# Designs tried in a protein design chat: VHH binders against Transforming growth factor-beta receptor-associated protein 1 homolog (tgfbrap1). Part 23

Target 1, 275 residues: Transforming growth factor-beta receptor-associated protein 1 homolog (tgfbrap1), of Danio rerio (Zebrafish) (Brachydanio rerio) (a4ig72r23to297)
Amino acid sequence: RINIECIECCGQHLYLGTNDCFIHHFLLEEHTTAKGKLAFNAQKLLHKYLGLKKPVVELKAASALERLIVLCDSAITVVDMVTLEPVPTGGAKLKGVTAFCINENPVTGDAFCVEMAVVLARRRAVQICTVHEDRVQMLKEVTTPEQPCALSLDGYNICLALSTQYMILNYSTGASQDLFPYDCEERKPIVKRIGREEFLLAAPGGLGMFANAEGISQRAPVSWSENVIAAAVCFPYVVALDEGFVTVHSMLDQQLKQTLSFRDGQLLQDFEGKV
Short names: E, the ipSAE of ESMFold2; O, the ipSAE of OpenDDE; V2, 0.75 times the mean of E and O plus 0.25 times the DockQ between their complexes.

## First folded at step 12 (VHH)

Design n06 (framework vhh_7z1x_3; at its last look DockQ between E and O 0.07; V2 from the best seeds 0.00; counts 0 for: pae E 26.6 > 2, framework grips, placed apart)
Fold by OpenDDE, look of step 12:
Structure n06 (fold): chain B 275 residues (1-275), chain A 120 residues (1-120)
Amino acid sequence: as target 1 above (275 residues)
Amino acid sequence: QVQLVETGGGLVQPGGSLRLSCTASGFTFSDYAMNWVRQAPGKGLEWLSYISSSGGSTSYEDSVKGRFTISRDNAKNTLYLQMNSLQPDDTAVYFCAADLGSDSWYYDYWGQGTQVTVSS
């Protein structure tokens, strides 16, 4: 069975990565139902086989470059957003990658590149890279206490999920702040950027905790299910997915605002203020 | 103003029974399918039972089949859940949720919930 492994949306363009090594490109069309409700249709534009017979694990759009960054078979590939064909990376071999994230608050003033952080397999390190139209360049490698399981990047701050603990690391100064432990056996770590220098983390006890470079944020945690498997942020709301439901909490008053029935959900992602 | 109010919760011994009620106001109750959902401490929401707008069809989660019975009285704008053979694992806050139909992937309205505690 074909399963969706990852999702990326850029404007009206929807990209799906599947377990059979395909990227599917859809155009989203908005329409109003007879009852006046907003609905979306998806028109398939293109699907591309990446040729590896491995799951596409992650997709991220570098819209300014018209590129998709693809993680598949422990390798990063950059493809064109329209043709889904691989584009040159300047000889950079991005292999042995287990995770990556895009810097939504880049530190460089270069409008023609995208900054990303890359987790390397079997290494206690994160690499900071820039993706250009025709090349990928490594800027800095930072040592971590353990191989990270998940990460998010904002400016110079990397929020990391280690094997048993969350931390924030400034890759410019090397300063680090331990946050709080989590049990990776119980749940997958959740690390989401919610804004400038602030992250949402899945904490023990069914809490969505907020953290910054100084540690735990002054923002009060949201109480969500201990079974949360994914989270997204649409400020000022936190959206959480569990086995049966999608819940929406306000970060302002920590109140549950909405509950949606969504059985067997596997993925949740926020796109430009939408979920 | 739309309102769903759950009642009937409380403390009961294992093996005991409770009957929950959910009274609706502020909307056309008979147009909505109704659901019971519960949330145990530290756990996620769990769907329990569904009843169609007319009451003609019902469904149950496996964990409550044979023990729980959902019903409704549209004339009274009231949803019911008869809970028999209660167990400690049934301890939770119980919510009623209104659903306009199959085309909706969300519950339109929720109650505030009623606490059910099963303990010896």
Scores: ipSAE 0.018, ipTM 0.324, lowest interface PAE 7.0, mean pLDDT 91
Fold by ESMFold2, look of step 12:
Structure n06 (fold): chain B 275 residues (1-275), chain A 120 residues (1-120)
Amino acid sequence: as target 1 above (275 residues)
Amino acid sequence: QVQLVETGGGLVQPGGSLRLSCTASGFTFSDYAMNWVRQAPGKGLEWLSYISSSGGSTSYEDSVKGRFTISRDNAKNTLYLQMNSLQPDDTAVYFCAADLGSDSWYYDYWGQGTQVTVSS
């Protein structure tokens, strides 16, 4: 009855959100096996019930503020990244939110705030805002061709998962680039920033494809499972979520490095060679 | 920038025909062998057909032999798949993929895919 709904990472820290309203916090420990290959363990640090009987839909680390931003019950809430205790955000509560992301390459230049983008229900737009220690400020509305299902942001580039395709929109210049099709109602989209102007996208076939504002990248795809539902980037690694397990791939060679099973609130290495 | 863009997908009736195209840009198309690959909903990738860089050698997965024909026009940087006698189990997203003859687990370049649906 307990499913993982979302995954986020920050450095070696891994956060899992569940359908029963928990956040589980792990530390990924890198080590070298006897054959000289990299492997990973997950050390449980903490878990926290958020007090609702609703799924944790999305998690995003705001490392500049040492906060974890949580989408649950169509609302944005903020917790301390270490303790997972709620943090007051002033009067600006974001409700009716269907998707959000953080701009890890912000355009504001202010070292003490984090740029966030949110999608509000029934609106063909993205709301750009800044998150400060004591408040959230709305800055700009960016019109989109349709309400995005998911999004990621780098600088002025918004990578959008629309209902049937991915696209990139530069909201400074208005330039846009259609990428490739998928079906939002059939498969949950994945769109994640992996570096300067480059994004990782869930493609048909269980593939993770790389793209930028000029189209599909020359980088080799990541091979995920047929049922991958979420991903997060912990440079140089990408972690992907399938029902009941997490995979770790290297962005350097696109190879699978580790599979970890989620059982009884723990992430365990598969000792039988299966998941 | 490298791109492979598939077109020509759509809805067809059983027994019908469809011609897919894959237009290449951003690399020397004539240096690469080309492939068609498909994925039915909820299934893994299925290799369908191969054509050498010159177009002089082709091969097909057994289930599509005699029904599908791969071809290329290196002057137009375009790969084709002619699909005849389509049946409902041919319903899938169809991708073109480029291969420089490597022994990689993955093709060097992939297209975005085009949906083919066969139903009454």
Scores: ipSAE 0.000, ipTM 0.076, lowest interface PAE 26.6, mean pLDDT 80
ESMFold2 (binder alone), look of step 12: mean pLDDT 86; pTM 0.860

## First folded at step 13 (VHH)

Design q01 (from m05 with S58R E60A; framework vhh_vobarilizumab_d1; at its last look DockQ between E and O 0.05; V2 from the best seeds 0.00; counts 0 for: pae O 5.6 > 2, placed apart)
Fold by OpenDDE, look of step 13:
Structure q01 (fold): chain B 275 residues (1-275), chain A 119 residues (1-119)
Amino acid sequence: as target 1 above (275 residues)
Amino acid sequence: EVQLVESGGGLVQPGGSLRLSCAASGFTFSDYAMAWYRQAPGKGRELVAYISSGGSTRYADSVKGRFTISRDNAKNTLYLQMNSLRPEDTAVYYCAADLGSDSWYYDYWGQGTLVTVSS
């Protein structure tokens, strides 16, 4: 059985990572139905076997470089967005990676590179890297109290899910702020950047909590399912996915706006204001 | 010693064209990526155009279709052809070399050349 493990969308391009180590590339064509609803036609352009016989667990587009960053078999691979062929990484060894995230608020003045943070297996550290057209460079390594389970990056701020709590870490200053407790063994952590210096986190008790770079909640939490497995943001709404439903919550008044039956959902992601 | 020397700046009317040059020395020019940056008065330095060692180019959105970055490896020279210049293009333009270091920024910068677009 072929399962979709991850998705990435860049403009009209949709990329799917599957459990059998393939990346599938689709071109999305948007059209309006007779009823005035937005619909999409997906044209398959290419699929590529990565040759590792392992699930593609994460895809992120570096659109400015026309690169796709791929996490598969605990390794980062960079591929061309069109050909899906691996491209050189400049000798960088990106092995033993368990998670990574892209900095949507980069701190470098170089618009033609992508900043990312990577979690390394068996290390209490996060590495800040830059992805270029022909290389990946490690810029900084910052120590963490534990090996993070999940992370998100905004500017100099890394939001981390540790085994028993969330934290914010500034990788420039080394300053850190512990956030609220969260047991990663109970459920998959959710760490999502929703804007500049703002993160959405899955908190105990079925709460989506917000935290800024200072560890302060400026927004009231949304109440969602305790079984939430994924979340997306389409301002002003937070969309939550659990095993049976998609729920839409307002970040403005924290009200549940909509509930949709959606069984066996596995992935939820926002792309340029769309979910 | 690595040196980057920009030239070609000057005063030009809106809609006009300029060609900037950057003479590079002190390193194997052909092996490294180069870029043009600019800094307008009161603003930060921003990337204008990038060219890889292999010749792949990228442009800031604001200059796409108007500016062309190129390189002559035989002459160790980087170029920026600027067409359809606008007043907002007024800035000091800098040549930068990326030698593949772990630095957050380009390793070397020129002194810059002033481009003024004014009627």
Scores: ipSAE 0.026, ipTM 0.253, lowest interface PAE 5.6, mean pLDDT 92
Fold by ESMFold2, look of step 13:
Structure q01 (fold): chain B 275 residues (1-275), chain A 119 residues (1-119)
Amino acid sequence: as target 1 above (275 residues)
Amino acid sequence: EVQLVESGGGLVQPGGSLRLSCAASGFTFSDYAMAWYRQAPGKGRELVAYISSGGSTRYADSVKGRFTISRDNAKNTLYLQMNSLRPEDTAVYYCAADLGSDSWYYDYWGQGTLVTVSS
């Protein structure tokens, strides 16, 4: 029926995209239990139907511009982060997109545009673009060994999920670093920027591993499950989508802090107290 | 039909200069943004220079201060003046126009003109 397809967070705000074309917006609030343990509750703020009969594939917050960027039906649209109402993007839909990410550490000098990396269907490349009020400017097409399944970007560093491995490519210098193998047919890849030149990757064994351009970080991994299909980072927390649950882990101690179930457009704590 | 025809490429010594031209037809040239892209051997295409319909320009960092994009709306011609050329500038240079709904790519591209910077 109704499934969560993607997850994004920005500060305390949590966004869920569903297969029936809704965005659900929650406020995630931290508190301390009577036993002194950190826990979280979620308050529903609103939801919005995007007007298509297609899954919401990906959501990315462009927090500096107070925008949420949405991938649905192979097209990118932009909504206001608070109201979820459409905002102008120059009149033309951005089409043919299979994956995208935002450069939160932009390399251009233009503070009034969004820097993005996009993957177009059936292309062995990443298009580095700037999105302006009235146009999209393709800056560079970066050739990749395969069409990426997923990607994340920081400065000039692109972390790619290919069909059988992750890698990092610096498109300014051309330097590359193979990371570790996986199989995208066996497990859905996850790659998320967590800070300057550092990325969180879904690894075999239900782990979230950290990597940079020098290789796998010595930072302790996050213990997820084999069923995690999406994640978002709001340092120091990583939120993950695990079947019908949203989990919150701290990246400081790699401990699970909360499990929330998604039911009828709401996020509820587990009554059995397993969190 | 939209046509973009590049010319002016050739072999040039390091430190030399070259002027590229792009003759445009089949659309109202002055209404649209234009760009030069280049593709070095074994690499993807990259933006070299951009000029809006109103004349605002932007350049790749690698060419700032050395290359100048300009347009002559009366002649429907886009230009790229390339000075202080380096071996790294060796590439096929493409003229591009943004006329349609495909906002990730310019809608129309020329066939390209080869610039070789070598002794």
Scores: ipSAE 0.230, ipTM 0.678, lowest interface PAE 5.0, mean pLDDT 84
ESMFold2 (binder alone), look of step 13: mean pLDDT 84; pTM 0.839

Design q02 (from m05 with Y50G S56Y S58R; framework vhh_vobarilizumab_d1; at its last look DockQ between E and O 0.51; V2 from the best seeds 0.00; counts 0 for: pae O 11.0 > 2, grease 26.7 > 24.2)
Fold by OpenDDE, look of step 13:
Structure q02 (fold): chain B 275 residues (1-275), chain A 119 residues (1-119)
Amino acid sequence: as target 1 above (275 residues)
Amino acid sequence: EVQLVESGGGLVQPGGSLRLSCAASGFTFSDYAMAWYRQAPGKGRELVAGISSGGYTRYEDSVKGRFTISRDNAKNTLYLQMNSLRPEDTAVYYCAADLGSDSWYYDYWGQGTLVTVSS
């Protein structure tokens, strides 16, 4: 059985990573239904086998470079967004990776590179790297108390899910702030950047909590399912996915706005303000 | 056995200069990219400068115009010329080699050499 393991959308381009080590590229076409609703057709453009017989775990677009960053078999591969062919990484060794994220608020200001943070297996550290058209370069390595389970970036701030708590780490200064406790064995951590200096985190008790770069909750938490497995943000709403439902919550008044039956959902992602 | 040995560190006044060397052995030096990293107390390790096997160089912004990375393949030696040193340059400087192993970016590191910039 072929399962979709991850999704990435860049404009009208949809990329799917599957458990059988394929990337599928679709072109999304918008159309309006007879009832005036927005609908999408997906035209298949290309699929590419990565050759590892391992699940494609994560896809992230570096659109400015026309590159797709792929995590598969604990290795990062950079591929061309059109041809899905691997591109040079300048000799960078991109193995031993358990997680990565792109900095949506980069600090370098270089339009020709993408900043990313990388979690390495068996290391209590996060590496900050730049992805270029033809190379990947490590800029900085920051020590963490333990190997992070999940992470997100905003500027100099790394939001980390550890085994027993969340934390914010500034990779420029090395300063860190512990956040609230969390048990990653109970549920999959959720660490999502929702804006500049703001993160959404899955907290105990079925809460979606917010934290800024200083570790302060400026927004009241939303109450969602304790079984939430994924979250997306479409301002002003937070969308949560559990095993049976998609729920929509307002970040403004923390009210549940909508519940949709959605069985066996595995992935939820927001793309350019759309979910 | 791969070995990287840094030298040239020391105490220098602000505005001064130092030249670091890294003697490499145990691998075909000319075939691999090399880099200088530094780690200040309480901070993470950061890239200072890198040089590819082909001679392409990269510098972190804070050292651009002041530091120069170079290599002598005949001597299996990596260099870092550091000019106009500042107190914030104080750190242990490490030579690193990327030999294409499964390790992320660094396969081998030197022991480091301490550079202290102080009045």
Scores: ipSAE 0.006, ipTM 0.225, lowest interface PAE 11.0, mean pLDDT 91
Fold by ESMFold2, look of step 13:
Structure q02 (fold): chain B 275 residues (1-275), chain A 119 residues (1-119)
Amino acid sequence: as target 1 above (275 residues)
Amino acid sequence: EVQLVESGGGLVQPGGSLRLSCAASGFTFSDYAMAWYRQAPGKGRELVAGISSGGYTRYEDSVKGRFTISRDNAKNTLYLQMNSLRPEDTAVYYCAADLGSDSWYYDYWGQGTLVTVSS
């Protein structure tokens, strides 16, 4: 059975990773319906087999470098964002990884590297790293109360999905903020950066909740379902993966704008405003 | 056998200076990146400064302008010149070498040398 495992977006581009080791690349085009409603059309651009017969666990766009960073077979690899061809980098040596994210608000100021946070199997810690052309350098190991399952990063703020709760930890000041409990065995956590110092989290009841270092935001939550397994943010939109469907919500009004079905490597419109 | 031996730690007053040294053996020193890390009690190790095989340096923000990493490939020795020391610099300082066997952290570490900054 072929399942979508992860989703990433960058501008109008959408990337889906599958359990049979493919990346599918689409262009999302916004249009207005005859009734004046906003809708999206997905145009298939290409797909690529990565050659490992392993699930593509996570994808992150490094758009400034025109690269996708790929987690597959517990290893980080890098592909060209347009052609999806492998790019040799120091990232080819990054093994034992269970989760990662990129710091889109980097703290080093070095334009020649990518800042990442990485979770390794069987460690109650996050590795803050820089990835250079020739090496990966660990900047800091940040101890966590539990093994992280997922994470996102903005500046010095790490938003963590631990086994039993979400929290935000500032690794420069040491400040931390517990957010709310969840059970990772009941639901896959989602933690995504949506902007400076703000994160989107999967919560019980099929909700996408907003949080920052001060706690849960006053913004109205996104109404997903309890079947959502992955999400990506391309402001003002959140795209979410729900058992073979891709939903598009606006974070401006928290309304569902589009539902697309993934079938035979294609995204097709299934429902008007329905998930 | 790879060995990294730190020296030069000790007790200094705030505002003082120390120079740490790391004698390296058992590998071709000039081929590999080297770094200084430090560990305060109850904390994980953190990068203080790094230097590539080509001589490019990087520093943690809190030490920029005060600390200087350097290497002497003829002596197989890594240095850390620490100036304007503050109590917050108190830690065990480790020399580390990246020999390429594990991409997530440096493969080889010294035993560490204690630096205490106190009046």
Scores: ipSAE 0.011, ipTM 0.471, lowest interface PAE 9.3, mean pLDDT 82
ESMFold2 (binder alone), look of step 13: mean pLDDT 83; pTM 0.844

Design q03 (from m05 with Y105R; framework vhh_vobarilizumab_d1; at its last look DockQ between E and O 0.02; V2 from the best seeds 0.00; counts 0 for: pae O 7.1 > 2, placed apart)
Fold by OpenDDE, look of step 13:
Structure q03 (fold): chain B 275 residues (1-275), chain A 119 residues (1-119)
Amino acid sequence: as target 1 above (275 residues)
Amino acid sequence: EVQLVESGGGLVQPGGSLRLSCAASGFTFSDYAMAWYRQAPGKGRELVAYISSGGSTSYEDSVKGRFTISRDNAKNTLYLQMNSLRPEDTAVYYCAADLGSDSWRYDYWGQGTLVTVSS
């Protein structure tokens, strides 16, 4: 059975990674139904086998470069967004990667590259890299207390999910701040950048907690399901997915605004203000 | 509501100068990277200049040394100083804000301002 493992959307382009090592590229067409509801048609453009017989774990678009960053078989591959063909990485070895994230608030002045952080297998380290049109470069390696399970990046700040705790790490200064405990074995961690120096984290007890670079919660937590598996942010709302439902929470008053039945949901992403 | 409003475009002779402004509202301007794009007739939209939230800048090769991107966080305004303008600089110039959290893209665009360089 073909299963969608990851989703990435760039404008009207939808990319799906599947468990059988394919990337599927769709063009989305937006239309309004007779009832005035927004609907989408998806036209399949291309599917590409990556040749590894492994699940495509993560896709991220580097739209300015017309590249997709692909995590598959513990390796990062960069492919063209149109042809889905691998592109050169300049000899960079991008193996042994368990997770990566894009810096949505880059501090560098190079607009012709994408900054990302990668988690290395069997290492207590995160690498900061830049992805260019024709190469990937490692800028810095920072040591972590443990191998992170998940991460998000904002400017110089990396929010990390460790095995039993979240933390913030500034990769420029090396300064770190421990956040609250979280057991990654019980539930998949959620680490999401929601703005400058602000992260949304899945906390124990069915809480979505917010943390800034200083480890302070400037926003009150939202109360969501203890079984939340994914979250998305569409300001001012947080959308949470569990096994049976999608819930919408306000970040302004922390109230549950909506509950939608949604069974067997596996993925939730926010794309340009849409989920 | 996020709004970006460009101004300062117009007709200028080759070698002339223009200063574009982009008034930003609806978000914390100082927290986000901004960019100028342009779209010439019959061409795609292209990045012209970028300024990070930290103030670092980069430019398209064709405008290096001629254009300067800057920002005034107190005024929530993005600027593009364009000097030594050339006919090939003729385009609609757009201000862009990167407010996204999940992918590398600009989330918001202004309406654009037309710059025409002609003798």
Scores: ipSAE 0.019, ipTM 0.248, lowest interface PAE 7.1, mean pLDDT 90
Fold by ESMFold2, look of step 13:
Structure q03 (fold): chain B 275 residues (1-275), chain A 119 residues (1-119)
Amino acid sequence: as target 1 above (275 residues)
Amino acid sequence: EVQLVESGGGLVQPGGSLRLSCAASGFTFSDYAMAWYRQAPGKGRELVAYISSGGSTSYEDSVKGRFTISRDNAKNTLYLQMNSLRPEDTAVYYCAADLGSDSWRYDYWGQGTLVTVSS
């Protein structure tokens, strides 16, 4: 059984990682239908087997470097974002990784590395690091109340999914803000940066909630379902994985714009406007 | 076996100076990059300064212009000159070497030397 495990987008590019160790790469094209509604077409560009017979657990785009960062078999690998061919990386030295994210608002100013936050198994901390071609430079170990289940990073702000709640921690000032409860045994957390100082979080009731360091945002939630297991943000859109479907929502009006089904390595227009 | 031994810590008043040393053994010192990390009470470790095998340096923003990392390959010794010390520089300072696949896990750093900036 071939299942989509993770989803990432960068600009118009959509990447799906599967349980049989493939990355599938699509181009999403926005258009206006004959009825004047916004919709999307998906064009398959390529796919790549990563060689491990293990699920692709997570994908993150490092767009400034044209790299796609892959978590598979508790290890980090890097591929070229366009060709999906392997790129040498010091990140391959990271083992036992359970979660990671990329700092798209970097604090170091080094254009030749990937700034990352990494969670290691059985550790109540986040490792802030830079990943170079031949090494990993640990910048700071940030103690957390629990081992994070998921995380995202913007500048010095870490948005953490703990076992029963979300929180934001600024590792420069030490300031923290508890957000809201959830239960990681009942649902997979989703934590995604949507812009400077703002994050998208999976909430009970099938909602995508927005938060910042001040707390829950006044921005209206995205209406998902309880079955959403992954999401990616390419402003102004959120793409989400819902029971094998890829859905596209606008963050501007919080409306579902497209539903696409994944079948035989393709994305097809099914259930337009239905979720 | 790799061994890193820090020294030179102590108590100093704000605005003062200290020089830390790290004696290295068990590897070809000149072939590898070195770094200083610090850990304040109740906090995690953070990078302070980095020096490549070729002598290129970088610094955390809060110490730029005040701290200088250097190395003496003939003596297998890494140094950190700390000037204009502030109370927020109070920490245990650790020497680290980037030798292998687990360098970010601190397999290659010492016991640390305490620097206290007060009074």
Scores: ipSAE 0.232, ipTM 0.655, lowest interface PAE 4.4, mean pLDDT 85
ESMFold2 (binder alone), look of step 13: mean pLDDT 82; pTM 0.824

